# Ledger of designs, part 18: VHH binders against Type II restriction enzyme MwoI (mwoIR)

Target 1, 363 residues: Type II restriction enzyme MwoI (mwoIR), of Methanothermobacter wolfeii (Methanobacterium wolfei) (o59646)
Amino acid sequence: MKNPKFTENQKEIEKEEFEFLQKLNFIIKESLELFNTNLKNSMKFINYITLPIIMASIESKSFNPFSEIIEKHIAFILNSKMNSLGYKFLPLGYSSDLTYENDNSIIHIDIKTANLENPSDFKDTVPLGINQSSYPGVLDCKIRGKNIKADCKKIKVYPNIPTTYNNKLTITNALLFIYPDYKEIIDEIREDYIAIRELISINLKDILTPIEGSLEEFLNYKPSNEKKRLEPILDNIVRGYFIHDKLRHEFSENVEKDLEEFEKKIIGIAKKLKEREIKPVAILSISIPNGELAPHYDDEIVSGKSWGSSFRYHYKKSGNSVFKGLDNKASRAVFLHINKEYLPVLKKYFDPITVYELTEKRL
Key: E = the ipSAE of ESMFold2; O = the ipSAE of ESMFold2 at other seeds; V2 = 0.75 times the mean of E and O plus 0.25 times the DockQ between their complexes.

## First folded at step 5 (VHH)

Design t1 (from s52 with Y100F L101V L102K; framework vhh_nb_b201; at its last look DockQ between E and O 0.52; V2 from the best seeds 0.00; counts 0 for: pae O 5.4 > 2)
Fold by ESMFold2 at other seeds, look of step 7:
Structure t1 (fold): chain B 363 residues (1-363), chain A 121 residues (1-121)
Amino acid sequence: as target 1 above (363 residues)
Amino acid sequence: QVQLQESGGGLVQAGGSLRLSCAASGFTFSDYYMGWYRQAPGKEREFVATISWGGRTYYADSVKGRFTISRDNAKNTVYLQMNSLKPEDTAVYYCAADEFVKEYSGSYDYWGQGTQVTVSS
């Protein structure tokens, strides 16, 4: 036998993990209509957030307000529902922001979003941060597509989350929201936005007249190790013009026409985002094994490329993702929602597709 | 509207073989998971085998290597080839169908009426 038998304590841990997974799945599944309503309310203001999304996409850092919007709405639901089940919100500085406790357990819930076009982010695996698991990650010296010559088999990445907090069991869960790709919609306008920034930059002297020195020298000043003064000024003028309706008619008529044409493109993009229906393709709920369950999940929980900051739980590597110490063959990973329009695409990535139903008998 | 009809059960001597069939109607067969479950006297109904719409198969540990599940999408039929039968395999065998696998075994939406398999020593 490759793995030792589960101890009685390990079986008890898995029972507690399974029981919490059922509670979480029930809360989220029964709250899907509320979640969708809350999301629709945010989308009523899509005209106001579309330009900020475009501007964020230009910077070297990714910005996706849908991830934050999803997290906030799920946190609202959990905070209002978990208390009725005897759990109290417990924010810890080094842990997941969605942390709860009762007399016996400390619960950590991580919300992830994944792009349907990036299957490595959701197919049979879920990424975890060092503050989102109690199970030490095995260092994987076999990176896909690369040959690495190092003896890294014995080195583990140890997470910040302990297996217990003074007799309270640590329970860790992930909620994975799979969404359609929005990149093509944003890319339609990206080149136009870059052109508008340059147009404003060329005509900046219409609204900025330096008292001393050259305009070029003024704009190239860098007061910190961040951006030159030009970059914040361009962003400020874009916000002023398009969001706040300021600086109108301060540029020449030809420039104003180009700015107005871009404004219409922003409105068109906002309409496309709204019509996409910001609804998940699927919602997957995952119970992450507690670290006291080692070594039973060592083959499934491995470090990522950033050996000190991330893990992956391969929740399907050993066939079905089950609670290995429980006789009921319950899955650690279940779908709470599937958009049937995307079912043919999902069938490319998942077999089996294991679902949770409110009408099923519960333990 | 949905119907699952099992056939092929009967009495067989230990070490022998049987082939169960389940004819399905009332749904798009090629889109469904199909499975076999069994219930022995005095026991809960237990998982035997399942086959996905894509042809992937899963088996209970007690039958691995002895039983083979297969499907014929042209005939809307799922099969269970049962070899090296033991007296412990004696049970009513049920065909099951679902669009998805539910979170644990025995949660399929549609069930047949069952067919008796009896393995004599």
Scores: ipSAE 0.256, ipTM 0.706, lowest interface PAE 3.7, mean pLDDT 82
Fold by ESMFold2, look of step 5:
Structure t1 (fold): chain B 363 residues (1-363), chain A 121 residues (1-121)
Amino acid sequence: as target 1 above (363 residues)
Amino acid sequence: QVQLQESGGGLVQAGGSLRLSCAASGFTFSDYYMGWYRQAPGKEREFVATISWGGRTYYADSVKGRFTISRDNAKNTVYLQMNSLKPEDTAVYYCAADEFVKEYSGSYDYWGQGTQVTVSS
């Protein structure tokens, strides 16, 4: 199978993608100090949000407790700066929530956070959801290095983002934030939170005893094999007790003692989170090829093994992925920020480390 | 003060070999990308080869299999072994250094003064 030449339309697409990447890189690079200031200001309130962070980490199984906070601060920066460049915010639903338009383009930006100690989340690749690319992914046919079928690489899995919206070009980008591992801090309290939830479940009668007969009806109304239906009730009681000071002294003295000890652990975790440096290790900016550029990036955009529930863009396959249709051969993935204290660790995973240069002197 | 000094250029017959050297000072050599670029009269400077701090090498398509870049961190020196030289390899060859690869190939922070390589027919 031959690799066809880039059409004139495909070259025009890559020019638009490259120009936007430069605009995005400039905005983010210029705004790093503001981002860091905003993030630091959020830490003034860490003792009010620590329990929500713990609860979210258990439910999402995420070990970056600041993922949502990071996304909100980046969204603020983008919404403020994109308008000055002639783009207006355009949330489309069932698409990226960070969506913008101008006369010629619809822009989709996704913010990714990754744990430095889990390189599969960031090394030479970026995971994409069904709503984070317009490029059809080639089906990954391998399980642990063995091919499942010889011909399955011919299968394309289509994402939900079109290559154009009413003649406006779809441009998709990712901003990848690499952070230190918070797993040890979060693991310290996860087991305790689960235990507290079970303690509350066992002792629901302490709260409901004044309603004679209703406790038995309440507990028996639900099949015993439907334990998952109690989770919202238990989480509500946790929020009521620890955040809103409700239900205090409604449990037995032994139960109240255990709840108060857990509250002290929450305070200890808040202190550890505040003391941990929150600044990113690195920030990567990634231009994801538009689907009209097929087949030129077929070896770089691969569908997940579960038939299109996810994709991966391999932005460093065969060295650096570049704008293949442009003469300048600029990189599609560049570092906007490097915390030099982590540079020895980053060199373990990235060679080369390609950086964005702010000056007009770049060729 | 960063200094890059090329040497080893000269006149050679087609099919011959030359070895260029670039002595570096004024920075921590083992932390830098080192590269070779060339410029023929009336043409833009073009990429030849680069070598990373980790020893990974990159080559222009026109020189793959003929040129070899290497480094000696103990001597703060990068080399370009040029074999099977062709008349189209005639150019001034520049040594370059940067802590990172820049977005565009050939946009390095530090450059040498260059050494002439001339390949006769």
Scores: ipSAE 0.329, ipTM 0.736, lowest interface PAE 3.0, mean pLDDT 80
ESMFold2 (binder alone), look of step 5: mean pLDDT 84; pTM 0.855
ESMFold2 at other seeds, look of step 5: ipSAE 0.235; ipTM 0.673
ESMFold2, look of step 7: ipSAE 0.279; ipTM 0.686
ESMFold2 (binder alone), look of step 7: mean pLDDT 84; pTM 0.854
ESMFold2, look of step 8: ipSAE 0.260; ipTM 0.708
ESMFold2 (binder alone), look of step 8: mean pLDDT 84; pTM 0.853
ESMFold2 at other seeds, look of step 8: ipSAE 0.120; ipTM 0.632

Design t2 (framework vhh_7aqx_2; at its last look DockQ between E and O 0.03; V2 from the best seeds 0.00; counts 0 for: pae O 23.9 > 2, unsure alone 61.5 < 65, placed apart)
Fold by ESMFold2, look of step 5:
Structure t2 (fold): chain B 363 residues (1-363), chain A 121 residues (1-121)
Amino acid sequence: as target 1 above (363 residues)
Amino acid sequence: QVQLQESGGGLVQAGGSLRLSCTTSGFTFSDYYFSWFRQAPGEEREFVGAISWSGGRTDYADSVKGRFTISRDNAKNTFYLQMNSLKTEDTAVYYCAADEFVREGSSYDYWGQGTQVTVSS
């Protein structure tokens, strides 16, 4: 098989990949109203999780506070629907978010979220971990900004998923959820949160009395992770005070006033998060080429970093990303949902936008 | 309320040229994808070509590539099919169609009434 044209086996692989993509798209599209209803109902609890969201945001400025909730809802939908297509859930977990099998195939589905303000995560591309593809990626053996390079034609980024397992074809898909940026909302309160942590830190002696040694020595101890004991203690006190209503009146009146003002700001942020539409900007369904299709997708599946610890699949703009071995030139990437309020910004990144349509037409 | 109207059809000799126009109303022209289809007697309607809302992307059926060109004029709410090097096989009723999106299955929300193109030998 040294012909750049598709072999008959490769055409059969793409036929099976396309057929599964259609099945997956039908399930998700049919289930969108249930997903939206469950998500709306979850917003009744936003007031009680807003502080945990703020605390989790410290390490990231491109934070989507709802990504875990979304992943859980989609997993629930898929687990309840895939059986109707003859697939059984495999709790392998390790190689993808969701794994299923039937008589012919082992299915790997990964649920991804991307921030609309970070187009490198969704525009014409989707990032892949080594557990999310069977296609060996092209390795970039250059050092950026240097005249240092190696000829790496003989090696590639090798993924963990084989092209076939237990005499069944492996099929890999991604469901990509594009969300609005919440950075402006979280940044609004981030400095206030930092200030509250400092205020608590300065006043720890009001509530934390050492038995032996000095409080300063206790707080500056670094056991194993280079974090002073102070840092987890501050986080714990924040949770105790604002979530559990503990430690009230243990600080001075001026400190208590500042803590109360921050509490009011938390409530304001919760309102802003509730008012912000949490529905995805768009949902993109992507069929990732099986590794037996090499070399036909070599230009599209490449190393995400030098040295090959991850990949990117460049599925092109939606109308150009096709099953290259099929005569119908069907798209490997289609939109299952578009929030029309964001359509002008999506048109900056996608031209055209190809959507999946259920087979029954309304007239 | 949405209206698509083709014009510019007619009789032309083989090897000649013709330009079809599709004038639109009742929606925001710049938000839509536009396509031309044709239907010869006894055949199903077939795709001819499409143009994206920005005009930055065009797509053509293999049978017309290199001979036909699609364009749009957002100021006139009109999109065009320039047909060159016409063949007798191009004889058909030509339809324009519009949709907000490219939909799998090549279905479109809005269609024109059609205009006859006849290519004589």
Scores: ipSAE 0.083, ipTM 0.584, lowest interface PAE 5.2, mean pLDDT 80
Fold by ESMFold2 at other seeds, look of step 5:
Structure t2 (fold): chain B 363 residues (1-363), chain A 121 residues (1-121)
Amino acid sequence: as target 1 above (363 residues)
Amino acid sequence: QVQLQESGGGLVQAGGSLRLSCTTSGFTFSDYYFSWFRQAPGEEREFVGAISWSGGRTDYADSVKGRFTISRDNAKNTFYLQMNSLKTEDTAVYYCAADEFVREGSSYDYWGQGTQVTVSS
């Protein structure tokens, strides 16, 4: 058995996918100044969002404080620009972040962020969820590192997005934003915040004394699935104290001094976050092949580590003859923006780097 | 005007190596698939392997995987077939071919004239 050639229908699908990639590239490239302006507006309010960032950092060592802000600003730009070009916003339940319709197609755009320190999230691959592709991936047949003796190519991970909606072609894209690691700044205060949570916890009797039961029994009650009352109560007290100026002077003077010292540290972190800026290091646009293009991308779209709940698209692994990229390179991925300050670091992962412009340019 | 010309064929001892070249002209940076085929007397042409212009997609017949490698040199407009660990079963006329479009069937638009490879025991 040989890989078949692309059929005429498959070539038409790829041409439509390529044409949309060009439109998306133009929209994002045209909008970079607006994106930068919008980010600067958010940074005016860094003092108000720094504590929520610190609180969220406890839940993940790889927390990226600005990913949501970046994603929301890009979503706003895309909604405005797509609407101006005659595409109708069309939310479809468990679809990608952004879905649009015109007469001939349904467009899915997924906005992804990656940490520059985690190259497995952006180098030569892009992760995809079950709601972010119409192309099936190869199921991972390994159990505890051992191959199951079976033909794993027959079993595929099937996505939620169909190859067409009625008679309209599904087109799926990812926008991948690579941004700096903020680990050094967050690490500076994470342990202090953990200590503050413990300090509040051991002094709860100053604030809360149940009448009909012991404090310990009250705090261990589980009003929903598995969480005890203690964690939500600590979060609430932190928000009340530091954001809303409540509960001041309800603790002992010794505790109050520690809380006020931590408040000064929050302000210091806010200044450091603002100085680091939230500009992306790089922006990539990636066209995800439609499932009707099977089997041509079977070696490139594979199951992720979650054994059938995600995929990876290995966009560097191969090109195809009908999909034209920059620099005479047949690729579904293209750089839309490079922050030149980070070019030496980016060259560690990519060589060459080809950026979309009015005229092709090799960096 | 698209032209393909094979060279590098000849007689080689089993277990030996040989490199075929396919010199191309008239190709743009448009996306062509370049392929090697072979044909023994009395048999159908057999796919050997293919490479895109970009080099991002390669494909090989099972009978040659791990022994044959396709590569390219853009400065010379040349594609190569490096054949290692040759077997007497590899004896055939080797053709290079190119196609810009996907069409019904397996026919390619452009073919070279072929070069003979003979593997002796």
Scores: ipSAE 0.000, ipTM 0.100, lowest interface PAE 23.9, mean pLDDT 77
ESMFold2 (binder alone), look of step 5: mean pLDDT 78; pTM 0.796

## First folded at step 7 (VHH; framework vhh_nb_b201)

Design v1 (from t1 with E103Y; at its last look DockQ between E and O 0.62; V2 from the best seeds 0.00; counts 0 for: pae E 8.2 > 2, grease 26.2 > 24.2, SAP .73 > .668)
Fold by ESMFold2 at other seeds, look of step 7:
Structure v1 (fold): chain B 363 residues (1-363), chain A 121 residues (1-121)
Amino acid sequence: as target 1 above (363 residues)
Amino acid sequence: QVQLQESGGGLVQAGGSLRLSCAASGFTFSDYYMGWYRQAPGKEREFVATISWGGRTYYADSVKGRFTISRDNAKNTVYLQMNSLKPEDTAVYYCAADEFVKYYSGSYDYWGQGTQVTVSS
């Protein structure tokens, strides 16, 4: 098929996307000092959140203990600054991390974190969910690198976000934070936590009398063979014991010794996390093409591994991803921050590296 | 202190060739994008060519196929081989350097003082 030309409407969409990207770049770049200050303040309290971080890491070995901190502080910055630009917060359920509106647009901003050791999550690409794009994904017809069928055609996979809301244009951006690998610190204690849960499970009888009778009735009700029924109960006891000082000295002496040893390990992990300090490798802003721009970005927006519940935007698959309908050839992906300690590694993954400077906003 | 020194300019007849050089000092040359820009009398400065630290090259449409940018990291020097020169190529040619591509085009951290290229008919 012949490559279609951009319509005037599509060019206007890209102008609006470009204009918003400039506003986003300015807000984030201007706010980096505040972000760093808030991050440092949060680390003063790391001792109080280390156990919750460990517990959250059980579900995923790639869980980054700092991602929650990054997301919350960026959300604070955006919520504080977007009002001054005429945008009002618009929560749309469990969807994009942040949604805003003004008279003409609905803005979706997603905060993404990527581990420098997992380049497939950031190298010329950004992963998306069905709630994080209005552009249709393309299903890969291949299994193990081969087509499912000889004449297989790419199937469009439609996301949840419409291209407009009541004549307001959907504009979607990602803020991508690349950070060093911290998994060695958390992996050090993950198996110890699992062992503590099993220790508590074996010794539940020691604490049944102090716990309200509803728990004993729940434990005796076992219509299912699945052990996962106990995990919430065990996690509750862990929180009670280590965070709230409940049930202390109500287990046997040997169990109490093991619990005290684990508490020392938690304190040691908190110290290691505090000493590491969070230093993002890089921060990128990425303008994700609106779905009305199809088919111009079909080669760049594809379905991910979840077969229609995730997409990837390969913003550099054919070289540089630019606003293809605009003559200015501005990049859709721009670096807002680079930690120069990691520049040699970044140069292996990115060529070119396009950087935004505050003076550029004043034009 | 950063210094960019162009050389190799001069007078040449149309259809001829020139090779411009830019010697760089005061920074880690192998980490930088290097580029050439030009400015003719009465015109705005315009992009000619760039070369990245990874060796990827970019050219203006007006010079593509005629000009070749290259770099020698051992000599801290970037070159512009200019073939099939036209009178329209007459300009002051500037060497430029930056660690990054700046989001707005034409913004480089360091510039040379320029070398005159004059192409006679």
Scores: ipSAE 0.301, ipTM 0.699, lowest interface PAE 3.1, mean pLDDT 80
Fold by ESMFold2, look of step 7:
Structure v1 (fold): chain B 363 residues (1-363), chain A 121 residues (1-121)
Amino acid sequence: as target 1 above (363 residues)
Amino acid sequence: QVQLQESGGGLVQAGGSLRLSCAASGFTFSDYYMGWYRQAPGKEREFVATISWGGRTYYADSVKGRFTISRDNAKNTVYLQMNSLKPEDTAVYYCAADEFVKYYSGSYDYWGQGTQVTVSS
């Protein structure tokens, strides 16, 4: 009922969390040019992954074609910069994406890529996996939109990450890279891909004849997991034809002509993706409270209704979340980079927009 | 040329009220965070209140419940209504403006000249 005072240890924890947030700001500021260069290098090979991106966007309804590329380059840069600044890369088998060690702490960084047009991934809250926090989530007592007033606040969902490792403090950050919507590029070719897949389906008998048994029986066999056999076959033929240059001239001339026109569209999309300026709209760092800070952040970190295995950190639930035990009341959610071209759009989602400013004397 | 001009300061007895105004020009007022800071002699400048372009307000703990910040975008003016004034509120009050809320105190891009507020016991 009464909020306890911050202990001296809890205040020291928050000082260390705040100091790391400042170091992360330094690392990101020094790394933006390298990140852009690495992305340009990956774009040299976009022709080879454009079709997989299109196919994945249809299946997953994902519209950020660069999310895997971005996350891998960010991880590479962080590994390089953290090591060069005395942080040792220390991957643990059941921890966050990136784990580092220095003399006093174990650092966990969870890299997230968000589409500017999908604010649920970054606005006011951030999702946390069970391996991405050391702070227990308060059980959400809602059932189908109704608040169930049980004593479920006594019951917490505990994450996998401990509050310390061998007397080294656990520090956890989410690092969100917000990018523009790329939906229009993928949408240009969506209907064409669906049409080509149907065209292949209609003409499949021309290229696939079972040695034994009925072709209809082969194509209509359903595995025990209820997925249809035809879809994987069509995807395989698409990859064989367009990526591996197989099955050419095994369809009729009219079908081959339509397939070649689609190939030209793939090349056009690849060109657009290669020419796209791939720079973050914003980079947002969120310092996730260490579990030893309980109960001070219990109203900000919640779990799912049925003992969910994940959490959400509501870093703006009652105003900006701050380092509550520090005198300076610094924000736990800070923009490390902002592309000013997108400020009007960012203002739709964020108020305030808090940034750090470095001085030369702090370097 | 960006200009911030404070007014409304003066001498008042403890328990009294004052309203400060800050007239702004030289930038798109509705796009900026506006804030009030104060500095007593021999002390560092300290945060008092900030109001966002969307109207969200933030206050220092020492003034919560006594001071109210507001803005009038039609007049390009931000206000600080100061009630229940105490002698420790005596300071030069500065208007500030920035596109961002910057973590480092006193790092706002634009500052006014200040207006003196003196609270007598």
Scores: ipSAE 0.012, ipTM 0.515, lowest interface PAE 8.2, mean pLDDT 79
ESMFold2 (binder alone), look of step 7: mean pLDDT 84; pTM 0.859

